VH-VL binders against a6qqv9r220to316. Designs and how they scored, part 7

Target 1, 97 residues: a6qqv9r220to316
Amino acid sequence: DCRICAFLLRKKRFGQWAKQLTVIKEDQLLCYKSSKDRQPHLRLALDVCSVIYVPKDSRHKRHELRFAQGATEVLVLALQSREQAEEWLKVIREVSK

## First folded at step 18 (VH-VL)

Design t1
Fold by OpenDDE, look of step 21:
Structure t1 (fold): chain C 97 residues (1-97), chain A 118 residues (1-118), chain B 107 residues (1-107)
Amino acid sequence: as target 1 above (97 residues)
Amino acid sequence: QVQLVESGGGVVQPGRSLRLSCTASGFTFSNYHMHWVRQAPAKGLEWVATISYDGSEKQYADSVKGRFTFSRDNSQDTLYLQLNSLRPEDTAVYYCARDDYWGYFDYWGQGTMVTVSS
Amino acid sequence: AIRMTQSPSSFSASTGDRVTITCRASQGISSYVAWYQQKSGKAPKFLIYAAKELQSGVPSRFSGSGSGTDFTLTINSLQSEDFATYYCQQYWSYPLTFGQGTRVEIT
């Protein structure tokens, strides 16, 4: 009953990333450390988040979706392609209405 | 310029051990997961092992599990693969490769040859 | 383990030809496929990731397509330096696995 799911990179400290199963259910974004995990280690309410797409270019190594609550950035996800980013952004916008 | 240089290959008899090294340069080594991939003569590519950026997580192919040990020294930008209980089927060129966090290999070393023969 | 079945194993082609290599996964793996080129006596070279994203520095004559289980690598207008062995690889899950390779030989 998920809207969309994929392995995405979650930004960590010091420029590191972690590949994680990422799922959108209802209006929630969930991150799992493993596909075998029953509980997500990260849960984000999308209705209170603003999301921006930052495309890969000469200044950015990866396609990113950046999530903020107010003025605070709470999550950065990296995707494999522009198309994937647009797909996720579309879903996020739909569930955030 | 990313560079990976393997060393430690050689000719050994079955049951013996070797220790391979891979020295990395041109990037923040401690930020990347690393892999070993091997290729038997005139054969295809086979994933051998993966180690996380801090060495806390390791994964091995079933064919080498229990015999090979993957480690890293981030202070020296070096990977190690300890090859124990070597078998003739372990004969291959062993490559170290960088993981750009997704599980593919964006940079490869030149490889080091390991020959196991009686 | 996810099996990657690559075809054909080998074939001959001429410069200027359009060539296509196929890779089939034993299960759905979305777009988590990479392609590599390996020349004789050399290490593999990273070409494509995410099934169709071209690595920086790789000529535009190379392209990838596919999603789910069926993937293709295409070389539009084969050049002399393109004669090599090509491998697909899935990174959907461990263990990481490669196709058996496709050798592109000169006619």
Scores: ipSAE 0.890, ipTM 0.957, lowest interface PAE 0.5, mean pLDDT 96
Fold by ESMFold2, look of step 20:
Structure t1 (fold): chain C 97 residues (1-97), chain A 118 residues (1-118), chain B 107 residues (1-107)
Amino acid sequence: as target 1 above (97 residues)
Amino acid sequence: QVQLVESGGGVVQPGRSLRLSCTASGFTFSNYHMHWVRQAPAKGLEWVATISYDGSEKQYADSVKGRFTFSRDNSQDTLYLQLNSLRPEDTAVYYCARDDYWGYFDYWGQGTMVTVSS
Amino acid sequence: AIRMTQSPSSFSASTGDRVTITCRASQGISSYVAWYQQKSGKAPKFLIYAAKELQSGVPSRFSGSGSGTDFTLTINSLQSEDFATYYCQQYWSYPLTFGQGTRVEIT
């Protein structure tokens, strides 16, 4: 029932990351700590967020999608490749007109 | 330069215990998940155990659950694997390996040999 | 547990050959596959993540492809240092599992 799902890294404090099942369902992004959890660890309404893609390069270790509400960064996800990042951006843009 | 150095291997009789260590250098140890992977003589690779960057979560292969205990000391950049109730099928080279959160192993130690034989 | 099955188990080849090794997962794992090279008596060396992303410093004659259940490691123009055993590994879910290995040996 998902528009898209994958295990992505969710940024934590102090430069650490958590691998989480990340799902876009309707207009919501959900992160689950494990595939067996019924309740998401994070729920984010995509229609009130802006998102930018920061590619991996010589100064950036990871492909990142950074989500903001106003001036506040509320979520950073790491992806494995540009191809995956572009796939996720397409879905996010479709649901957050 | 990332380095991982295992130690504590040896020859022991079945039912005995060993304690393996892995010392890390050249990276911020507390920012990485760490694993043990083993390889029996002339055989393939088998994942053994995982410990999270802060030691709060651990996972074990079914073949070692209840017998092996994984821990880390982030103040000394060191991993420990306690191998209890050893069996001949535990005979292998044991590698420690670094994981940048995804579940693949970007750096490996050179391994320490554990031989379990009567 | 997700089983990873490599084919062939071994392959005899000459310098300059193109070598193709396949890996099949027992369920869909997207592109969550890594590849490793291991020379006799040495630790494994990391080559590829995300099915096709080369690690920095890995020669460009190595390439990976695939998604879902079927994955391929290709070595174009085999070099003398490439005679080794190659392993695929899935990291979709625990337990983490490896293929049984493919030994690339000299004719």
Scores: ipSAE 0.860, ipTM 0.943, lowest interface PAE 0.6, mean pLDDT 93
Fold by ESMFold2, fold request of step 22:
Structure t1 (fold): chain C 97 residues (1-97), chain A 118 residues (1-118), chain B 107 residues (1-107)
Amino acid sequence: as target 1 above (97 residues)
Amino acid sequence: QVQLVESGGGVVQPGRSLRLSCTASGFTFSNYHMHWVRQAPAKGLEWVATISYDGSEKQYADSVKGRFTFSRDNSQDTLYLQLNSLRPEDTAVYYCARDDYWGYFDYWGQGTMVTVSS
Amino acid sequence: AIRMTQSPSSFSASTGDRVTITCRASQGISSYVAWYQQKSGKAPKFLIYAAKELQSGVPSRFSGSGSGTDFTLTINSLQSEDFATYYCQQYWSYPLTFGQGTRVEIT
């Protein structure tokens, strides 16, 4: 019973990415290595994060959502389009306070 | 600009082996997944194999699993596809293709022809 | 494996025509579809990702649509350089699979 679900890219180190099933359920963001996994690889409480959207343009290769706890960036996700990024951002803002 | 150049194709008898190579230039090779896609004469496209950006994960089509081995050398920006126990149905043009993590192929090489015939 | 069924297999058209090619997936794949153009004797050329997002440098007469199982590539006002074979490809899950292709020929 998730609010939104898609395969997105999760940023790793050194400019690399992993395609992961990414789900928002209740107030948690969950990333799974495969759709068969019962346990998430990553769990992030959205109510303690800030998020910004960095759109793709001539300077940026990807549509990104960047999540921070205080000054520490804890997660970067890449999305395929502005429309998808806006849809995800809307859901994240609805579950965050 | 991005360039991918395949080599190593040829005519071989069934049961023999070939090694295909693909050299890459114009991009940071170690930041991309790479694939082989083949096309039999006058037929459509068939995905053959995938290798992750660091070579740690690989996927193969069922038609080639156990016979083909995909590897990469990130220090030389080169891909290798070892084709063992070749069959007539492996006859195709073999393309190497670049994948920006999503699973689609944004750049393709020119292809190298493999013919397996008695 | 996810089967991609493309139609028609071929048809004839004239410059200026609107051309529509369809692609159907055997299960839901959201919008995880790419389209390619291939001219005789050449490698495929990447056109569209995410069902409707045009790659940089692709003419605006190309458009894509669809989600779930049914997808469409449209060429508005066909040009002489557009006579080619077109393929759809799903990237929802492995194994990655293509449609059988659609040849667009000169009437």
Scores: ipSAE 0.865, ipTM 0.942, lowest interface PAE 0.5, mean pLDDT 93
Fold by ESMFold2, last read:
Structure t1 (fold): chain C 97 residues (1-97), chain A 118 residues (1-118), chain B 107 residues (1-107)
Amino acid sequence: as target 1 above (97 residues)
Amino acid sequence: QVQLVESGGGVVQPGRSLRLSCTASGFTFSNYHMHWVRQAPAKGLEWVATISYDGSEKQYADSVKGRFTFSRDNSQDTLYLQLNSLRPEDTAVYYCARDDYWGYFDYWGQGTMVTVSS
Amino acid sequence: AIRMTQSPSSFSASTGDRVTITCRASQGISSYVAWYQQKSGKAPKFLIYAAKELQSGVPSRFSGSGSGTDFTLTINSLQSEDFATYYCQQYWSYPLTFGQGTRVEIT
């Protein structure tokens, strides 16, 4: 039923990360702490967010998608490659239209 | 430079206990998940246990659940693996390994040998 | 638990050979595969993550490929320092599991 899913890293406070099953279903991004959880740890409506891709380079350790509502950053996800990041970004933009 | 140094291995009889340590340096220890991975003589690699960066979550291989206890002391940059009720099948080199959250092991220690025999 | 099956278990090769090692997962794991090199008496060395992403400092003669269940490590021109045992490892789900290893020996 979902549009796309993968285990991604969700940025926590103090520079730590959590590996979470991340799913796009309809117009929502959902993060689960465990693949067995019935309820998501985080739910984000994509139609009210903007997203930017910050690629891994000499200054950035990770490929990141950064989500904002207005000027407020509400979620940062890390992905394993540019290819994965671009695939996810495409889906996010399609469901936000 | 990242460095991991295991210690506490030795020869012990079945049913006895050992405590392994791993001392870390060259990175912010409290920002990384840590693991123990073992390798029986002339055999492959087996993941044994995981502890989260803050010690709040732990995972164990079924073969060691209830017998091994993994802990960390972030003030001393040190890991501990308590090996109880040891069996001959636990004979292996034990490595500590660093994980930057994904579940693969980017740095490994040199290993410490545990031999369980009568 | 996700089983990782490597093939072949061992084989002999010469310097300059192209070496291909395969790894098959018992279920779909996307690209959540790492590869390691281990020389006799030493700790494993991390080579590849995400099936095809080379770790910094790994020679370009190493490459990885695959997605889903079938994965390949290729050494395009074997060097004397590449004779070792190679392991794949899945990190899709716990328990974390390794393939049984592939030993690459001098002919």
Scores: ipSAE 0.865, ipTM 0.942, lowest interface PAE 0.5, mean pLDDT 93
Fold by ESMFold2, fold request of step 22:
Structure t1 (fold): chain C 97 residues (1-97), chain A 118 residues (1-118), chain B 107 residues (1-107)
Amino acid sequence: as target 1 above (97 residues)
Amino acid sequence: QVQLVESGGGVVQPGRSLRLSCTASGFTFSNYHMHWVRQAPAKGLEWVATISYDGSEKQYADSVKGRFTFSRDNSQDTLYLQLNSLRPEDTAVYYCARDDYWGYFDYWGQGTMVTVSS
Amino acid sequence: AIRMTQSPSSFSASTGDRVTITCRASQGISSYVAWYQQKSGKAPKFLIYAAKELQSGVPSRFSGSGSGTDFTLTINSLQSEDFATYYCQQYWSYPLTFGQGTRVEIT
């Protein structure tokens, strides 16, 4: 029932990340600490967020999708490649319009 | 530049213990997961254990679970592997390896040799 | 545990050859595959992550491909320093596992 899923890195405080099963179901993005968990660690409604892609380059160590509500950044995900980031961005835009 | 240096290997009889250390430099140690990977003589690579960047989560290969204990001291940039109840099949070069959260190993030490022989 | 099976186990090649090494996973692992080079008596060296992403500083003659269960490492125009053993490794799930290795030898 999910539109897309992968293990991605969720940004934590100061320089740390967590590898989490990340899924998009309906219009929500969900992060799970384990594939066995019934409860997501994070739930984000995509229709109230803006998202930008920040590619890996000389200044940026990782391919990132950065989610904001208004001026507040609420989630940063790292992906392994530009291709993966573009695939995820496409799905996010489909559900957000 | 990233450096990882293992120590504590040696020759020991079956049933005895050893403690391996890995000292890290050239990176922020507390921002990385760390692993031990071993290689028996003339054989392939075998993942042994993982410890999270803060030491809060650990994983062990089934072949060592209950016998090996992995720990880290982030104030000294040092990694420890306690090898208990050693068996001849534990004979290997033991590498420490750095993981930037994904589960692959971007930097490796040069290894320390453990030989378990009667 | 996810088994990673490399093919061939070894082969001989000459400088300038195009070399292809395959790795097959026992289940789908998306693109969660890394490749390593190991020269005799040395630690492994990291080459590729995410099946096809080349680590910085690795020569461009190395490339990777694949998704799902079937993966390849290709060396275009083999050089004398490329004679080594190559390992694939999955990082989809624990336990982390390696292929058994492929030794590339000089003819």
Scores: ipSAE 0.867, ipTM 0.943, lowest interface PAE 0.5, mean pLDDT 93

Design t1
Fold by ESMFold2, last read:
Structure t1 (fold): chain C 97 residues (1-97), chain A 118 residues (1-118), chain B 107 residues (1-107)
Amino acid sequence: as target 1 above (97 residues)
Amino acid sequence: QVQLVESGGGVVQPGRSLRLSCTASGFTFSNYHMHWVRQAPAKGLEWVATISYDGSEKQYADSVKGRFTFSRDNSQDTLYLQLNSLRPEDTAVYYCARDDYWGYFDYWGQGTMVTVSS
Amino acid sequence: AIRMTQSPSSFSASTGDRVTITCRASQGISSYVAWYQQKSGKAPKFLIYAAKELQSGVPSRFSGSGSGTDFTLTINSLQSEDFATYYCQQYWSYPLTFGQGTRVEIT
């Protein structure tokens, strides 16, 4: 059913994070607060977003995908590894064509 | 340096209560989930309880649910575990542990011993 | 609850050996596995997250592998300081659960 899914961290206000089931289905990114929820907590249309990967390094604590609509950052996700981040980025770019 | 220090362990009779504390330093306490993990003598590790970074969400192992209460005071960088209706099988070293949101434990205290015996 | 089964429960090995410890989950947990080392009388030490990601400061002789249900911790060349008990832990879902531990004794 989904193209890719994982538990990722979604950045909250004030630098905190929430672990959420994150799914790409068709051209939408969906975040669920609980795996029990039938409706997503967050829905993002990928065709209107740009995305960049900021890798973890000495300056950055986490592997991040940062989503923007125009100049406005609308979502930041943290992933556990470079490999995972690159897999997700590939799917996002394929969906956004 | 990240430091976690547990206290409040002791020897008590079954049915009694204890209150464990964990004092944190060297990190922004209010940005981390915290856990208690215990280890019975000569046994493996057992997760006991989780509290979210702001204290709004809590999870308990079935073996302690209804008897143990986890809380945090972010103004004092301190965790509390209230252990009620203690049983001999609660005998263990109790560790507090830090969680960077994912559910694994990147820093541990040195533990405090709880012995429940007649 | 997701059961984590480690094997072997214990064994002896010589300095320089390549040691492999396995951990099997009772259901698929993707790569949501951490590994810990615990020396006698001390708290556990965090080694690995995400099945394969080595924590900073952990010696490079340690490595992890696996995905789905089957995971391994490898010590490429066992050192005398590696005598310890090793635990896997899943963090896919609550309740968080550990394997029963693998005690590694240096011959």
Scores: ipSAE 0.877, ipTM 0.946, lowest interface PAE 0.5, mean pLDDT 93
Fold by OpenDDE, last read:
Structure t1 (fold): chain C 97 residues (1-97), chain A 118 residues (1-118), chain B 107 residues (1-107)
Amino acid sequence: as target 1 above (97 residues)
Amino acid sequence: QVQLVESGGGVVQPGRSLRLSCTASGFTFSNYHMHWVRQAPAKGLEWVATISYDGSEKQYADSVKGRFTFSRDNSQDTLYLQLNSLRPEDTAVYYCARDDYWGYFDYWGQGTMVTVSS
Amino acid sequence: AIRMTQSPSSFSASTGDRVTITCRASQGISSYVAWYQQKSGKAPKFLIYAAKELQSGVPSRFSGSGSGTDFTLTINSLQSEDFATYYCQQYWSYPLTFGQGTRVEIT
């Protein structure tokens, strides 16, 4: 029972990205390499993360959610639209309370 | 600007081989997945194959699996599609297309025609 | 494989008309649908992604809608340069698949 799930892009190195099934379950964000995988490739505890939304514009190629633990950025996800980003941000804030 | 230019098309008999090329410019080639998509005369679009940005992963349509080989040379900004055991149903315009990681095709070449006929 | 069924296959329209093309997926694919325009003898042109996001440089008269299995491409006021064949495409999973196309012809 997940709160929200979708294929999102996870930022990699050197401007590269990976399309992954991304799920928020309980208070964790999970990324799967394949929809058939039983184990997530990445687990992130949302209650210890700060999240900011960076919209797509003339300086940013993608709508992004950036996750940080303290001063360290630990994850960047790209979404397909502003609406989708706002939906995910809402869920993240709800489960991280 | 982004540009893709296909070459290598021609007329061949069934069972023969052909090698297509696609030269890219106007973007960081090694940062994008690439595809081949083909279109038979007066028909629709058919996805043929995908190659990841570093060439480590490849996927093929069932119709070409085992006969076609997709490769890339990132030092030359070039794609290659080796067409073996060609069949009449392989007759089509072959397009190379860029993928910005989502699985859609944001830029296309003008295509190269492959005709397989006895 | 996920089948994408477009309707209609072809139809005639006039400049100024409101044009609607439908694409139905054989299973739920959320919003992972793209639309393309192809003019005779030319390569396809990318129009829409995420079912309703307009690609940069595409006229605002083009719009997309839908989620799940039913998707629509709309041209609010058809222009002379819009007579072409249009294709939907799903990128939910491999193999990537296209609709069979819809040819928009001049009346």
Scores: ipSAE 0.924, ipTM 0.966, lowest interface PAE 0.5, mean pLDDT 96
Fold by OpenDDE, look of step 18:
Structure t1 (fold): chain C 97 residues (1-97), chain A 118 residues (1-118), chain B 107 residues (1-107)
Amino acid sequence: as target 1 above (97 residues)
Amino acid sequence: QVQLVESGGGVVQPGRSLRLSCTASGFTFSNYHMHWVRQAPAKGLEWVATISYDGSEKQYADSVKGRFTFSRDNSQDTLYLQLNSLRPEDTAVYYCARDDYWGYFDYWGQGTMVTVSS
Amino acid sequence: AIRMTQSPSSFSASTGDRVTITCRASQGISSYVAWYQQKSGKAPKFLIYAAKELQSGVPSRFSGSGSGTDFTLTINSLQSEDFATYYCQQYWSYPLTFGQGTRVEIT
């Protein structure tokens, strides 16, 4: 019953990234440090988040989805392509309704 | 511009050790994962080892586990590969390569040749 | 380990030809495939990532396609500088693995 899953980069402190299995199930976004992990490292309720797409350009090294709760940014994911970002954004918007 | 320069290759007998170095420039070294990839003469590419940007995580190919040790000095923008218990099948050009966290190799050094023969 | 089976091992082509190189993964790896070009006596050069994303500076005659297990590198109109060996690589999981390579030779 997974809506979408892929390995994505999760932004860490100080600008580094971590490659993690990322899953949207129901209305939650889940990040796993390893595909072998039974429990997610991160759970995010998408219905209380706003999400924006920031495309790769001269100022941004990666395609990003940025998640915020209110005025606070709580998660930044990097995607491999614009197409992938759009796919994820579509699913996020659907489950956040 | 991004530059990676390998050194330390040479000719050694089986069972001996060698230490390879890779000096990076043209980018923030400490922000990138790094790899060693090798290529035997007239053969294809083989991944050898990966080290995370801060050196906290390391991955090795089964063919080199227990014999090779990967390390880095971010203060000197340098990678190291300690090659122990060398075998003839370790003969190859050894490349250092940069990774932007996905697991592919976007920049490569010119390589350094390691020859293991009796 | 995920095996990347690349084909053909080598072939001859002429400038202007459309050439296709195939890589098959032993299991589904989505689009986590990169392609490299290696000229004789030189280090590999990064061409494509995410199966079809062209690296900056790579000529548009190069393209990649595929998802799951079957992947393709295409050169629409082969140029003289394109004669080289090409490699696919998966970065779905460790160990990272390459295809055996495809040597594109001059007819």
Scores: ipSAE 0.887, ipTM 0.957, lowest interface PAE 0.5, mean pLDDT 96
Fold by OpenDDE, last read:
Structure t1 (fold): chain C 97 residues (1-97), chain A 118 residues (1-118), chain B 107 residues (1-107)
Amino acid sequence: as target 1 above (97 residues)
Amino acid sequence: QVQLVESGGGVVQPGRSLRLSCTASGFTFSNYHMHWVRQAPAKGLEWVATISYDGSEKQYADSVKGRFTFSRDNSQDTLYLQLNSLRPEDTAVYYCARDDYWGYFDYWGQGTMVTVSS
Amino acid sequence: AIRMTQSPSSFSASTGDRVTITCRASQGISSYVAWYQQKSGKAPKFLIYAAKELQSGVPSRFSGSGSGTDFTLTINSLQSEDFATYYCQQYWSYPLTFGQGTRVEIT
C-alpha cells in the first residue's frame, strides 16, 4: 500500500543517474533498485525534509525534486514531466503535514 | 552536435561472425547508456541489447542472447557488438542509439547493414 | 515481454489532415512510452517521450496522449514531410519493445 509510485531517476555522482522504482509509503520515500527487490536501498523520512521543485528549462536538463535536511541536500530525483513533478510534490506535502 | 557512426557490417554465411563498431561524438560518452537496435528489410524495429554507461550492466534480447556480446571503450568513445553464430534471421540494419537513462533512444546512428545468407 | 500492438499498419492521408496512430500495451506501463518517425532509407527520429512530452525541435503539430495501456500519436494538419513510418516503444521494463509500425502514405 503506497500513496504514489513510479520509476524516477536518482542523481548519482559525476552527473550520472539511476532509474529506480520510487515509492512514498506513509511519510517515507523509498527507492528500489528493482521492482523485484523486497527491501529498498534508500529510505528517507519526509517529515524532516524540505523539498524544492526545479523545473526543466534552458539551465536545467530535467525536472527535479531536491530534498534537503537542514542545509544539506540528501536526494535529487528527476521526473519525466512537470505534471509528474507536481503530483509528487503534492503527495510529499500531504504526508509531511 | 551528437553523432553516432556505425561500421563493420557486411555479407557473411550462416554460422560466421562479425564485429560491429559505433563511434560517438558531441557528448560525454561515458555518461550515457547505449543500445543496439536492428531492423530487418521491410520490417519493424527490434531492440537488441543495452549496456550501462560504465559497461557494468548489460541486457540482451532473447533472440540474440548467448550469441551476441555488447561492450564499450569509454576511452575511445566506441561501442562494440560481437555477432557470433549468425543466422539468416539476423539480417538487418543495425543501429546504435543513445539512452538518457530512461530507456528510450534520443539519438541514432545511420546504421550498418548485416546480411547473412548462403 | 510487454507487447505493443500498433494500429493501423498503414493508411493513406492528405496534407492538412488530422491523423491518429494508436498503440496498446499488453499490461499497464503508466506513461513510459516513446514515439519515433522513420523515413524511407533513414534512421528513426525521436519525437515524443513520457507518452506526451515533445522532444526539443519537433514541430508542435505532433502530440502524444495516453496512460496505462492505450496511447496515441496525433499529427494535427499533416505536412508533406510527415509521410513516413511511425513506431511506439515502451521503456517500462526489459526487454524494450516496439510496436510493429504504422506507415502513413500519400493519398
Scores: ipSAE 0.923, ipTM 0.965, lowest interface PAE 0.5, mean pLDDT 96
Fold by ESMFold2, look of step 18:
Structure t1 (fold): chain C 97 residues (1-97), chain A 118 residues (1-118), chain B 107 residues (1-107)
Amino acid sequence: as target 1 above (97 residues)
Amino acid sequence: QVQLVESGGGVVQPGRSLRLSCTASGFTFSNYHMHWVRQAPAKGLEWVATISYDGSEKQYADSVKGRFTFSRDNSQDTLYLQLNSLRPEDTAVYYCARDDYWGYFDYWGQGTMVTVSS
Amino acid sequence: AIRMTQSPSSFSASTGDRVTITCRASQGISSYVAWYQQKSGKAPKFLIYAAKELQSGVPSRFSGSGSGTDFTLTINSLQSEDFATYYCQQYWSYPLTFGQGTRVEIT
């Protein structure tokens, strides 16, 4: 029973990305390398993160959601559109009260 | 500007081999997945193979699996497709194409023609 | 493998016409559809990703729509440079697959 899921890009080092099935379930964000994996590559508790949306524009190649714990960026996700990014941001904010 | 230039096509008999190359310029090659897509004469587009940005992961269409081998040299910004055990149904224009991780192709080369005929 | 079926396979049109091309997937693929234009003797040109997002430099007369299994490409007012073959492509899962193409011809 997922609140939302999609294939999104998860940022790696040196400007690379991985397309991963990304799921919000209860208060956690989960990333899977394959939809068949039982174990996520990443599990992030959303109640201890802040998130910002950085839209695609002339200076930014991608629509991004950037997750931080304090001053430390812990996850960057890329989305295909502003509409998708805003949909995901709404769900994240609902579970992060 | 982004450029992709394929080479190595030609006319060969069934069962023979060819090696295709694609030279890239105008972008950071090691940040992109790359693909080969082919088009038989007067037919549609068929995805052939994918190689990840670092070469560590590869995928092939069932029609070519075991016969074609995809590789990349990120120090030379070059792709290679080894075409072994060629069949008449492999006759096509072969395009290299750039993938910004999502699985769609934002830039294409102009293609190289492979003809497999007796 | 996910089959992509385009309709129609071809048709004739005049400058100024509204042209619609449909693409149907054999399973749900969310909005993971791209569209390409190919003119005779040339490589495909990328137009649309995510079913409806226009690539930069693509004229606004092009639009895309759909989610799930049914997708459309619309050319609102056909121009002489738009006579070409159009392909949809799914990128939900491997193998990546294209529709068979739709040829838009001059009446």
Scores: ipSAE 0.853, ipTM 0.936, lowest interface PAE 0.5, mean pLDDT 93

